# VH-VL binders against a9jty4: the designs that were tried, part 1

Scores and structures below are computed, not measured.

Target 1, 144 residues: a9jty4
Amino acid sequence: MAKKRDSPKLIKIKDAIKLINQEVSLIGIVLEQREPKQCRNNDWICTLRIIDDTYPSPGLTVNVYSRTLEQLPQIKNHDDMILFTRIKMQTFDSGKRVNAACSRWVSSFALFEGEDLILHADEDTSAVFVWDGTDAPPASILAK
Unless a header shows other numbers, all headers, positions and changes below count from the first letter of the chain; antibody chains aren't numbered by Kabat.
F, E and O are the ipSAE of ESMFold2-Fast, ESMFold2 and OpenDDE, as the mean of both directions, binder to target and target to binder. V2 is 0.75 times the mean of E and O plus 0.25 times the DockQ between their complexes.
Where letters were taken out, [cut] stands.

## First folded at step 2 (VH-VL; framework fv_teclistamab)

Design T01 (at its last look DockQ between E and O 0.37; V2 from the best seeds 0.00; counts 0 for: pae E 9.3 > 2)
Fold by ESMFold2, look of step 3:
Parts: C-alpha cells; sequence; structure tokens
Structure T01 (fold): chain C 144 residues (1-144), chain A 124 residues (1-124), chain B 108 residues (1-108)
C-alpha cells in the first residue's frame, strides 16, 4: 500500500538566496539553458537560469550535474517550469554572486512543460507533482 | 586584494633548470576551492598552460611538458613554485602564475587572477 | 591535440561591435573562457563559462557558445578595448587547458 509522504518544503527564490550553504527546494520558470558541458571529473553539467514571482530579475543560476548527458534536464520550451529538491545554495565570483547546485547524489528535479503534468524527472525523484497550468506551485501527489 | 607575484632568475643557460616562485598575498594558498597554476607566453606568441597544483601537493601538468615540469607548494610561506628542466631557447617566455577559478562540483576550468609575469630568457 | 582556432586580427571602428570567434570541434559542449591582454600586461578574464562576466567587467562584453563556435562580443568598442583576446577551454580527453592563438583587436 502506498503511504503518505511529506511534500518537499518549498521556498521562494528571494528567500533561497539568503540561505548560503543550505539545501533548499524551489520551483522556477526556466528562462535560459546553456549547452551541456563535460567537466574534468567526467560528470555532465548544464546551467539554467530560473525565476519566480519573487525574483523575476536577474534570476537564479542553477548548475545541474549528472553522470550522463541524457540524465540532464531537457528543456523543450522557453518558460518550462522546473522543481528542484534539496539543491545547495552557494556563492561564487569571490562571494559576489549566488547560484545553486543540483547534485547528482542528494538533489533531484522534475521538469514540466506548459500544462503537462510531468515532462522529465531525474532517476532519484520519489515524489511527483501535478501542475494545473498556472504559475502557482503544483500540488504534490503520493508516490506510487 | 588578492595578488600574485612571480620571482626568480631572468636568465637561464640551455640544458639547465628554470626555477620560479609565486608569492600569494591578500589571500590564502591553503584553500580547498582553488588550484594554482603556471602559464607561459613566448615573446610575440600565445599562451600555454604548464601545470597546476592543489595546496595538498596534488599536481596536473600539460602533457607536452610533463616529463620536464615539477610544481610544488609551500603553504607556510604562501608560495608555489615551478621547475622546468633541460631548457632550450624554445622555453624563453614570460611566465605567469595564476589562480584557477572555483567550481565545487566539477573542478577548476579557468584562471581568474594572474601575476604580472616575469620574462625568463634561455641564452647560450 | 584539441585545437582552438581564432582569427589573427579583427578591426573595428569606435562605437561599433566587435565579434571574436573561437572555433573548435564540438566546442559547444565545453565551457569557454575569454581573456583580454592589453599590450605589455597580464591577461584578465573578461568572460567565463561562455557568457558570465566577473565583477568589474562592463556589460559591453558578452559571450555565446554553441555547436563548433564560441564568440566574444564587445559592443560600443572603445580605444581602451585594444588588446589581444584569447579563448580557453579544458579538454578532458587530453587532460589539459587549451588556449586559442589569440585575436588582436584594433580600434580604427
Amino acid sequence: as target 1 above (144 residues)
Amino acid sequence: QLQLQESGPGLVKPSETLSLTCTVSGGSISSSSYYWGWIRQPPGKGLEWIGSIYYSGSTYYNPSLKSRVTISVDTSKNQFSLKLSSVTAADTAVYYCAREGYDFWSGYEYFDYWGQGTLVTVSS
Amino acid sequence: SYVLTQPPSVSVAPGQTARITCGGNNIGSKSVHWYQQPPGQAPVVVVYDDSDRPSGIPERFSGSNSGNTATLTISRVEAGDEAVYYCQVWDSSSDHYVFGGGTKLTVL
């Protein structure tokens, strides 16, 4: 039998940027995706810029890491939505800028296209959210 | 206010060993977040990476130079050093030390702070 | 063995836009960094990770990277932008940093 699971505690990007070195969960609209790159340790990275209603400019940069290229989020449309779970807030550029890292070990993501319920989730995602086609955060569902 | 400064002899005879030191000020060389590198530029030519070192002593080198290069670190002096053996006229260049930029998850990929450079001439 | 190809020079009038290219096989899969080296000076990074600027670099400097070409764009070029510009990547196949040959930007 399926059991109830706690929903991820979501925060807004404006609050996330204050929580340096902490793990957060958040939802944003993807405004920019850079070409995937291979890192020195042979992991793959793609870099997203995301926004929400509290932080529409300049947006939050999120670096998404995976073991393989096909495990990276595949953004199909501008303004697709992405849910991140347990991403780590960090600073760079000598502490002058804030970004976040979606680690392949502790973090997860779910990608939503327009009014679609589920587009793409990493292999570690244990919860799925239903999006009703608005900018509001999607309702969580029980893991099945 | 991070600054890097190269020092060492400006003239080296062929077949001998080129030896340079980079002194770091305004910041610590003992950082889990950075590598420390050497890059050179022959007069009127482009840039060539020589190698880099982590403060624990781990190194990686340009494969074309690896057999002749040793990079070392002295954390107590906040310095790192370059030795290039068996030099020829082709090793005449301005030598720069530099800090590699930070990326927690994937390693180091570019050089965000450079010293002024020091010309080393290899002459018979 | 990985090679980055840059044009040896680019000339542009003041106030115009300069575009400096860096060609490489599948360079779009690599993070590209750009350095400015004024005459007689050390290089300074002006763009990193394809399109990011360090603090203190004016927004006139921008970058892009896709396919086989990365581009450094300098809008509203000023005389002080005269320098040699180098692109650079890490090549994981050969385990070393690779620099392009440099592009001399001449204003007028």
Scores: ipSAE 0.006, ipTM 0.610, lowest interface PAE 9.3, mean pLDDT 81
Fold by OpenDDE, look of step 3:
Structure T01 (fold): chain C 144 residues (1-144), chain A 124 residues (1-124), chain B 108 residues (1-108)
Amino acid sequence: as target 1 above (144 residues)
Amino acid sequence: QLQLQESGPGLVKPSETLSLTCTVSGGSISSSSYYWGWIRQPPGKGLEWIGSIYYSGSTYYNPSLKSRVTISVDTSKNQFSLKLSSVTAADTAVYYCAREGYDFWSGYEYFDYWGQGTLVTVSS
Amino acid sequence: SYVLTQPPSVSVAPGQTARITCGGNNIGSKSVHWYQQPPGQAPVVVVYDDSDRPSGIPERFSGSNSGNTATLTISRVEAGDEAVYYCQVWDSSSDHYVFGGGTKLTVL
């Protein structure tokens, strides 16, 4: 059930956690962000905990790696949403737990402010739509 | 139950080489998860990191000691060793070997298992 | 070189809360670990990665880290908590493990 590397499809977190060692794309609400820290290899790491309707607790921990502090996600609000592209699902604690890695080489992310916007992922096209809840049609957005 | 034990002479003469060995039991040193370190503590003073080694032989050294320190690993014996050359009285200390564990979430390393330490006195 | 600064000593009465600080330039951007060293014994980690606690370490031990100061907090201090406590970081700029000078906690 490997994801196509060149055509990633958005999946729910409950399904992502089953795809160990695979790259996935997903959207989540940011519940927690740890203070960015610098690693031994001089990279920076930002740890996020994200949820969706399929995985509201405890949420998925995503480690975001970057070369610089400025390249890390800048979470402004507690309910910001983040789109991850090609993050690698992995295990720790002798396989008992699952997290994900957003690498600076392979992965990407996009931030969306607030919960007022409803994001819809089209699994067929991998397109992401933003809807403000009004009568206006949802707007298509591209992952960054 | 991982255990580390330091061994070696407790007395070294000035200008000679201090040699210690850390024997690891209850776990394999040939793990891709851990570095293995040496830390020392002069009597009545604080802790000083000497250096660390990976099972592959990759090392990190304290810059202030780098020119005198050699750390090696023997995977067949499940041991790693410290050599400190040209010792002086300032090198008198309790020497600890330790494992560098890590946080599963962040991956940051810390010394999670320590030996009991061995006193090495530099004296004529 | 990167330096961690700790107070040499802290004294608290039993049942009170002890706070041991570790100062460092932008230490909040580093992962801080705390070690307890009872007299004549090897150090033992009591808090790692700023605020995580190893199994077996009482909940009385907690940690925080932000800005230029990391803090080890020991609530409901007991006589057995008397020890020297060290903070420690990895300095990426010099590839160097750095320890604080240690803080002697005395339980009055």
Scores: ipSAE 0.015, ipTM 0.641, lowest interface PAE 8.1, mean pLDDT 88
Fold by ESMFold2-Fast, scan of step 2:
Formats: sequence, structure tokens, C-alpha cells
Structure T01 (fold): chain C 144 residues (1-144), chain A 124 residues (1-124), chain B 108 residues (1-108)
Amino acid sequence: as target 1 above (144 residues)
Amino acid sequence: QLQLQESGPGLVKPSETLSLTCTVSGGSISSSSYYWGWIRQPPGKGLEWIGSIYYSGSTYYNPSLKSRVTISVDTSKNQFSLKLSSVTAADTAVYYCAREGYDFWSGYEYFDYWGQGTLVTVSS
Amino acid sequence: SYVLTQPPSVSVAPGQTARITCGGNNIGSKSVHWYQQPPGQAPVVVVYDDSDRPSGIPERFSGSNSGNTATLTISRVEAGDEAVYYCQVWDSSSDHYVFGGGTKLTVL
């Protein structure tokens, strides 16, 4: 097996919502994925709502940015699991509500399909996630 | 809590420059999460976006108005301002300042807080 | 030169459902936002990103967006809902905001 670096610390959504303006890594179940939309600079945005055992419906809204449609999360069904790495927590609606942004420059995501992780890194990262079949998500991230 | 307030002359003569200032209270203009914009509405007509500014001074202008519009920001006063040159009667409108959510971390491309609006009449 | 088309007016009785449409070429690929403007007042966002509501906006307000048509739906309409409603998108090809012409909702 290749040499691994320490993985980012995964936290629960209930703890993430307290870390405004900070980068977090977390896992959720996709409750809803909206149609991709074009935004400024001709980028594409996809909006997900995710839940975990600490944060139920309607869940946390995560906006995922990408240069192309192909690089956005492709959720097969709404109960798929997704791992987000280094997404930024932020407030809106006068600080009354919280969402997160998954940047194409600093963030990444990985989809669970069965035992496998489908790796989807941003345009400016060479990170590789390895999942070794433990009861937890990937414990190590390797730079390409 | 967040409040935007337009100020400036309510009457401007044709060919002169329309000048308005928006004062922001209850929040900082120096936020990396927001642009600050100007929208106008001629009497009995719809909304038209004029332009937006980031606290760094970076701007976007409506292409139809770009040659006449300058938006500037004064972070020390927590204000941003609009200058529209060479005005005509067609520039008579209520002018609104507004907060606009967008940066590369934000999915917002809409105006979430608006000032009350100020009527500017272009007349001799 | 992107254009959003709204009907100029819609009339409903109190307690009924109002539907206000916003037509645009392939508008389903854009995020649509809706503003309520009561007479003599500044606009207020009532629905953003097609179907989300700001805090303080009643759940009677909802939105949808697919194909060439976005729709604002107001259920159980009240007299206080009488206003002009505007849809709005960002046009990536020209880097500017486009507003619809507005729909006057009259509650009879």
C-alpha cells in the first residue's frame, strides 16, 4: 500500500454548523440533489441537501461548484452517501441559516457506491482518497 | 439588523451627473461574501440592474449603462456610491442599493437586502 | 439579450392558489429568484434558487423551475400578498442580472 498522510478530521453536521467561516470535512446522506445551474464565470453549481444521524431533514445545503457538468456529483439515488473534504461553512439570511460551499479550487468530494468510493477532486488538487474497508470513511489522503 | 440607506439629490438636470451614496449599518462592506449593487426602477416600470462592486473595488456593470456608470466603495465609511453621467429624462427612477451574495464560496446570485429607494427626477 | 417573460397580471380570490410564470429560453439551467414588491415599497426576496425560502417567508410561497418555465406558487392567498412579483436570473453569457417585466397579483 502507498504511504498515507493523516486524513482530515471528520465531524458531524451538528458540530459543523457551529464552525462558521471555517473549512470542515464531513459525511452525509444525500436527501436531495437539484439540477445543475450556470453561475458567474460560466461555472456550474449543483445544490445538495445532506443529512446525518445528528442533523435530520431538511438537512444542510451544500453548494458544489465546478467548471463542467461532468465534474459535479452524479448522485444515482437520494440515499447515496457523500464525503466532503474542506468545504466552507457560511451563514445567510441575516445569520439565521447555515449552508456550505464546496469550491472547485480547495474542496473535494467522494461518493459511496457500495464499498467503493468514487473520487471527484477539484481542478487544483491531486488528492487521492483511499478507503480500506473499515467501518469509517477514508482515513488517509494521498497527493498525486 | 443589516440596513442600507440611499442618499443624494432628488433632482438632477439633464446632461449632469447623478450621484448617490449607500450607507451600510449593522454589517461590514469589507465582507468577502458579498457584492454591493445598484438597481433602478422608472415610475410604473420594472427593475433594472445598474452594477455591483466588491470591497476590493472590483466591479460589474450593466453593458447598456457601462459607458456612463462608475461605482466606488469607501470601506472606512462603510459606504458605496453610484455616479451616472450625462443623464436624460429616461434616467428618472427610484434608485435602490442592495446587498448581493456572490463569491466563489457562495451560491447566491440575488439581492437579499434592499434600501428603501430614493427617487431621482431628471428635469430642467 | 436574454429576456424573461411574465404575464402582466394575475387575479385570484382570497384562499385560492396563485401561479405566476417566468418564461425564458432554457431557464431550467439557471437559478431563478423571486421578489415581492408591494406598492411604494422596496422589493423583498420571497423565493431564491428556484425553490428555497428566506427565513420569515411563509411556506405558502413555493417555486419550481424546469425547461423553459419557472413558476412562483402562492397558496391560500391573503390580501397582504397583493404586490408586483419579479423573477430574476444571472445571464452568464453577458455577465449581468436579468429581471422579468413583473406580474401584478390582484387579490379580489
Scores: ipSAE 0.183, ipTM 0.696, lowest interface PAE 4.5, mean pLDDT 82
ESMFold2 (binder alone), look of step 3: mean pLDDT 92; pTM 0.933

Design T10
Fold by ESMFold2-Fast, scan of step 2:
Structure T10 (fold): chain C 144 residues (1-144), chain A 124 residues (1-124), chain B 108 residues (1-108)
Amino acid sequence: as target 1 above (144 residues)
Amino acid sequence: QLQLQESGPGLVKPSETLSLTCTVSGGSISSSSYYWGWIRQPPGKGLEWIGSIYYSGSTYYNPSLKSRVTISVDTSKNQFSLKLSSVTAADTAVYYCARVGYSYGFHTPYFDYWGQGTLVTVSS
Amino acid sequence: SYVLTQPPSVSVAPGQTARITCGGNNIGSKSVHWYQQPPGQAPVVVVYDDSDRPSGIPERFSGSNSGNTATLTISRVEAGDEAVYYCQVWDSSSDHYVFGGGTKLTVL
């Protein structure tokens, strides 16, 4: 079946933005998704902005990389929740601005499909992940 | 200081299975930041990637070798291993283990630390 | 399958600039990594992501990548630079690492 994965320790976006060059796992509400496009290495990229109850609009920008268009996040509604596992916090503009990268190599994301939170990852690494509420609740639309 | 060290028999008979182990010291294989890989080099020839593994057991294999290759990880020993079945003289090579790194921009991976290599000769 | 082409050898005098090419169809759209392999030793990455340099690698080593050709440039060449140099990309269509055939740099 699905390949074994460690359970992620979830943190809030407010805390994640302080962990530059580190891998974090977090849940957010999708505020915006840009149209996917091809980038270097003929991979596909889409850019999302996400928020949670600790980090308001404009939110955190996450660049998601995948081998195919179909493996990128398929956001049905702009207020859908997404779980990111092991995304890398990055800085640009001489350290003044922060975004994150969701690598197809070491990262994954999960979206609700019906009642289940389904992990999406390249190379037959997908798994069913049920959020257990232990570390962080799902983000709400009301951010602080 | 991160160090990778290959070990295993230096001589394998045709049709048998080549088995090598890479021992990692100065760093953890259970790191979520890296894959671990095997690359080989026949005498006087170029580099050929064999496969890579994540500590969870997820693997990528060279399509030309996929039917003969198994890579496994043993996190309790901080080791990962290669098995290559049904060997022939064409499998004679120096075998390297390596860490598979990536830039912080998540470009395509590259091999950032290599073991010293071990020569495996396939001969009767 | 995707193929990377390197010249078999390049010769250069000490103090001069060596240029080692890596040819591939539309290689400028890929990330190119370069390895130095001194005789009898394991490879060492000298340039990654087209033009970035690992800590400890002299700034004399630089890279570029556009169109159908990537280039490793070694300025102020010294005898210790003598090695075989390999370029490498990831081919997303076949999901594997592709290496060039290697270029032997001779410092005369």
Scores: ipSAE 0.030, ipTM 0.664, lowest interface PAE 7.3, mean pLDDT 83

## First folded at step 5 (VH-VL; framework fv_teclistamab)

Design C2
Fold by ESMFold2-Fast, scan of step 5:
Parts: structure tokens; C-alpha cells; sequence
Structure C2 (fold): chain C 144 residues (1-144), chain A 124 residues (1-124), chain B 108 residues (1-108)
């Protein structure tokens, strides 16, 4: 019997990099967004580097997956904030490096622009925002 | 350490089937992180991908070769094999087997380990 | 039938910087990987995912990819860098790997 997902607990990037193969939720500042790429299953991938007060540049690399280009994060300003929910920490380069994957099936993201929560595409069904039965993050996150 | 070794006849007659085997040592073919591929190189020319296989038996083939190519995997022997039917002189090449880095979530799809290559000449 | 275009040859003096280009329509939307093939040897990956290096590859090797052109840059070139260099992408529209024609780097 499938169990209902609990409310996400936000952790800092310094702690997240130790949780290989585990799902984490975290918030960071977008340092860089790379040009989107298309993968084998025709999904689009966007690579971001994010930082927080515990993990400075070059930051954590997060690969975000979506069926369409329009549903990927639309970073408008340098240093926009992004919230990731249930992204998977993983290793690559023979275990020497760490990144995270934001899958379209189990993960979600939300952008904060000038402290406003923004979903960039109204029709975006692949980046679902779920918090213990709500469509918004807890008040403590929105308070910034 | 991981090593790939091609084996099979170095001479094949026109119209026959070219058959090669790649033996993997120092690592397991039964890994969800990798595909296993064949790449060839005619003398004095560039690289051409032939196809790739996952340990489950799932394959991708170069569209220009698809009607003639079969790649298979034997996880119990830690081997994978190439069959190319109806060969002509244009199929003369060095044939490489390689491990293909495949991790959809890591965003890479490239050949990170290669065998030494084996020359196959198509001649009567 | 996606095509990658590379110059057939590039010559540089030791200690200089070599730049090898790989042209393709909208190649910036694809991951580009670079292979070094020394004479008589199997290829070795030197740059993957546009700009990342495998363990053991010196930082003199770097890559970029934007628009219609990807570039492999080799700084402080050494005689041992002489090889043919190939770019490679996965083309999602045709479901296959495409290699460039190769660029022979000569260190004179």
C-alpha cells in the first residue's frame, strides 16, 4: 500500500551533498543557468548551479527535467531563488563529484522573484508543487 | 580495472555475416548505469557508431545500418556481441567495443572506456 | 541525418593554444563530447557534457558549446597532444550518435 508523502523538510546544501541516493528538499540562489539540452527520451534538461549560506560558488549542480522547453525554470534575474522539492542527490565522474536530479515524476520546483512565488508556466503539470496536501510551500518558506 | 577486449575473425567474405564478441573484465555488464556499444572506423576515415545495448537486451542501432545489425548480450559470460549481415568491402574497418555512460539523470551519453579495436577485412 | 563539421587539421607550436571547432545546426541544444585518438590507438574521452573533464584529463583541456558551434580548447599544447580529435552528440530527432569527421592536431 502506497503511503502519502510527508511535508518536505528543507535542509542546507552542505548537508544535502552527504545524502547520496536520497531525496532532499532545499532552497538556493541561482548562480548560473546553462543552455537547455534534449535527452534520449525527448525530455529537455536544464542545468543550474545553486548556492546557499553553507555552500558557496561554484555551488551545487542541479539537472532539471521536463517534457517541454517552456516548463523548465525560466530564470529572469541574476540571483533569483529557487525551491526544490524531493530532488535526488547522486554521484558522477566515478564518484568524485556530486549533483542533484529534479525529476518530472517525483520532484518539483518553484521560483521566487523579488520574494514572490512564481510558476513560470500556467500549463506546467510536470513540476507539481505539493506540501502535505497543499499547492503552496509552508508559510516559513514564503516569509523568506 | 575495467577492460574491454574484442574478438572474432579478422577476415570475412562478401555477402557473409561479420561476427564479433566483446569480453568485459574488471566490471559487470549487469549495471543499470551503462549501455555497451560498437563503433567502427574504416582505414583512414572517421568514427561511426553502429549500435548500443542495455543489459536487459534493449538496443539502439544506427539508422543507416539498422537492417543489417544485431547486438546481443550474455550477462552470464559478461560479454556482448555484434552481427553485421551481408557485408561488402565498405564494411572493412577497425571495430571497437565501448562502454557508454548512460545515466539519464546525470545528463551524459558518451563512451568512457574503449577496447583496443580489431581490424576486420572484407575480402574474397 | 544530422551532420557535425570539423576542420580537417589544425597546427600549433608547443606552449600555444589550439582551438578545434565542431559545427552543427542548433548544437547548443545538444551535449557535446570530445575524444582524443592518438596514432594507432583507441579513442579516449577528454571532455564530456560540453565542458566537463573526466578524472585524469589535465585542466588544459576545456570545452564550450553555444548556438551552432562547439569548441575544444587545448592550452599550453604539448607534443603528446598530437592526435585526431572527434566531437560527438546524441541526436534525439534521429535516435543516433553522430561523430564529426575529425581534426588532426599537429604540434610543430
Amino acid sequence: as target 1 above (144 residues)
Amino acid sequence: QLQLQESGPGLVKPSETLSLTCTVSGGSISSSSYYWGWIRQPPGKGLEWIGSIYYSGSTYYNPSLKSRVTISVDTSKNQFSLKLSSVTAADTAVYYCAREGYDFWSGYEYFDYWGQGTLVTVSS
Amino acid sequence: SYVLTQPPSVSVAPGQTARITCGGNNIGSKYVHWYQQPPGQAPVVVVYDDSDRPSGIPERFSGSNSGNTATLTISRVEAGDEAVYYCQVWDSSSDHYVFGGGTKLTVL
Scores: ipSAE 0.162, ipTM 0.702, lowest interface PAE 5.0, mean pLDDT 83

Design C4
Fold by ESMFold2-Fast, scan of step 5:
Structure C4 (fold): chain C 144 residues (1-144), chain A 124 residues (1-124), chain B 108 residues (1-108)
Amino acid sequence: as target 1 above (144 residues)
Amino acid sequence: QLQLQESGPGLVKPSETLSLTCTVSGGSISSSSYYWGWIRQPPGKGLEWIGSIYYSGSTYYNPSLKSRVTISVDTSKNQFSLKLSSVTAADTAVYYCAREGYDFWSGYEYFDYWGQGTLVTVSS
Amino acid sequence: SYVLTQPPSVSVAPGQTARITCGGNNIGSKDVHWYQQPPGQAPVVVVYDDSDRPSGIPERFSGSNSGNTATLTISRVEAGDEAVYYCQVWDSSSDHYVFGGGTKLTVL
């Protein structure tokens, strides 16, 4: 059956980096994207650096995991906006550095391409939604 | 904090089984974030991955060694072990144990902590 | 089987820039990691995921990866940088970690 979801709690990257091992929802501008690569378990990984008004360049690294290339963020412009829901803040390099993981099991994302919005649900729902700009995006997603 | 230490016989006779143990301290082997691996280096040569294990017992082995290698994990002792059967002089090498990151959260696939290595010589 | 090719040696003067290449078919689609192995010591990761540095590794170490070649760049080389450097990838088609043959960096 369909998976029930809580409303995402959006926080700023400045606050998120303090919430190690916790799930957060973030919205940011894509500063950099690496080409998708295959992981050991045959998953695809896409690595992004994102910024917001509280956390500038070099930004926060987010690793996005998916079973297929189609379900990874398809960034068209470097200044595209992305919303992450339930990504996990984590440390690496012996706890000295911070990044985030967007899990295909529990996380989702929404990509804004100008007036277009593309939503990717977690793998329990296996849904990718495209908004063509004619409908108003949900207010909760566009919150400042 | 995290330390890995290899142990086992430094001399093995041809045709016998090479057996090494890696003891992990300062961190838990029972973690969904990491695999634990064995890498070797013959004298004067490069690094060769032998295999890796997850705390659940799931393994990946180098295809060239797969018929001879077994890696096991003992979470109660915070250890993992390597057995390499039917050894020859070509198996003489320094053997390293190492931690590697891999799970759906972290995405690491590199060896971030290494033991100091132990030399195993195969000779009669 | 997938193969990574490194030059056997590179020599540079102190203060110069060393570039160590790692060649592999379509290596730009893989995550490349670089290890420094000083004589008689265990390897230490100096660059991971193509271009990221672990804490404690100087900014003089940088990496790039595109097409068929990954490169480790060491700027302002110091005598203490003498080591053998190995590149490494995971080859998902064979479920295999592949190491390059190693490059001995000599600071003359």
Scores: ipSAE 0.014, ipTM 0.605, lowest interface PAE 6.9, mean pLDDT 81

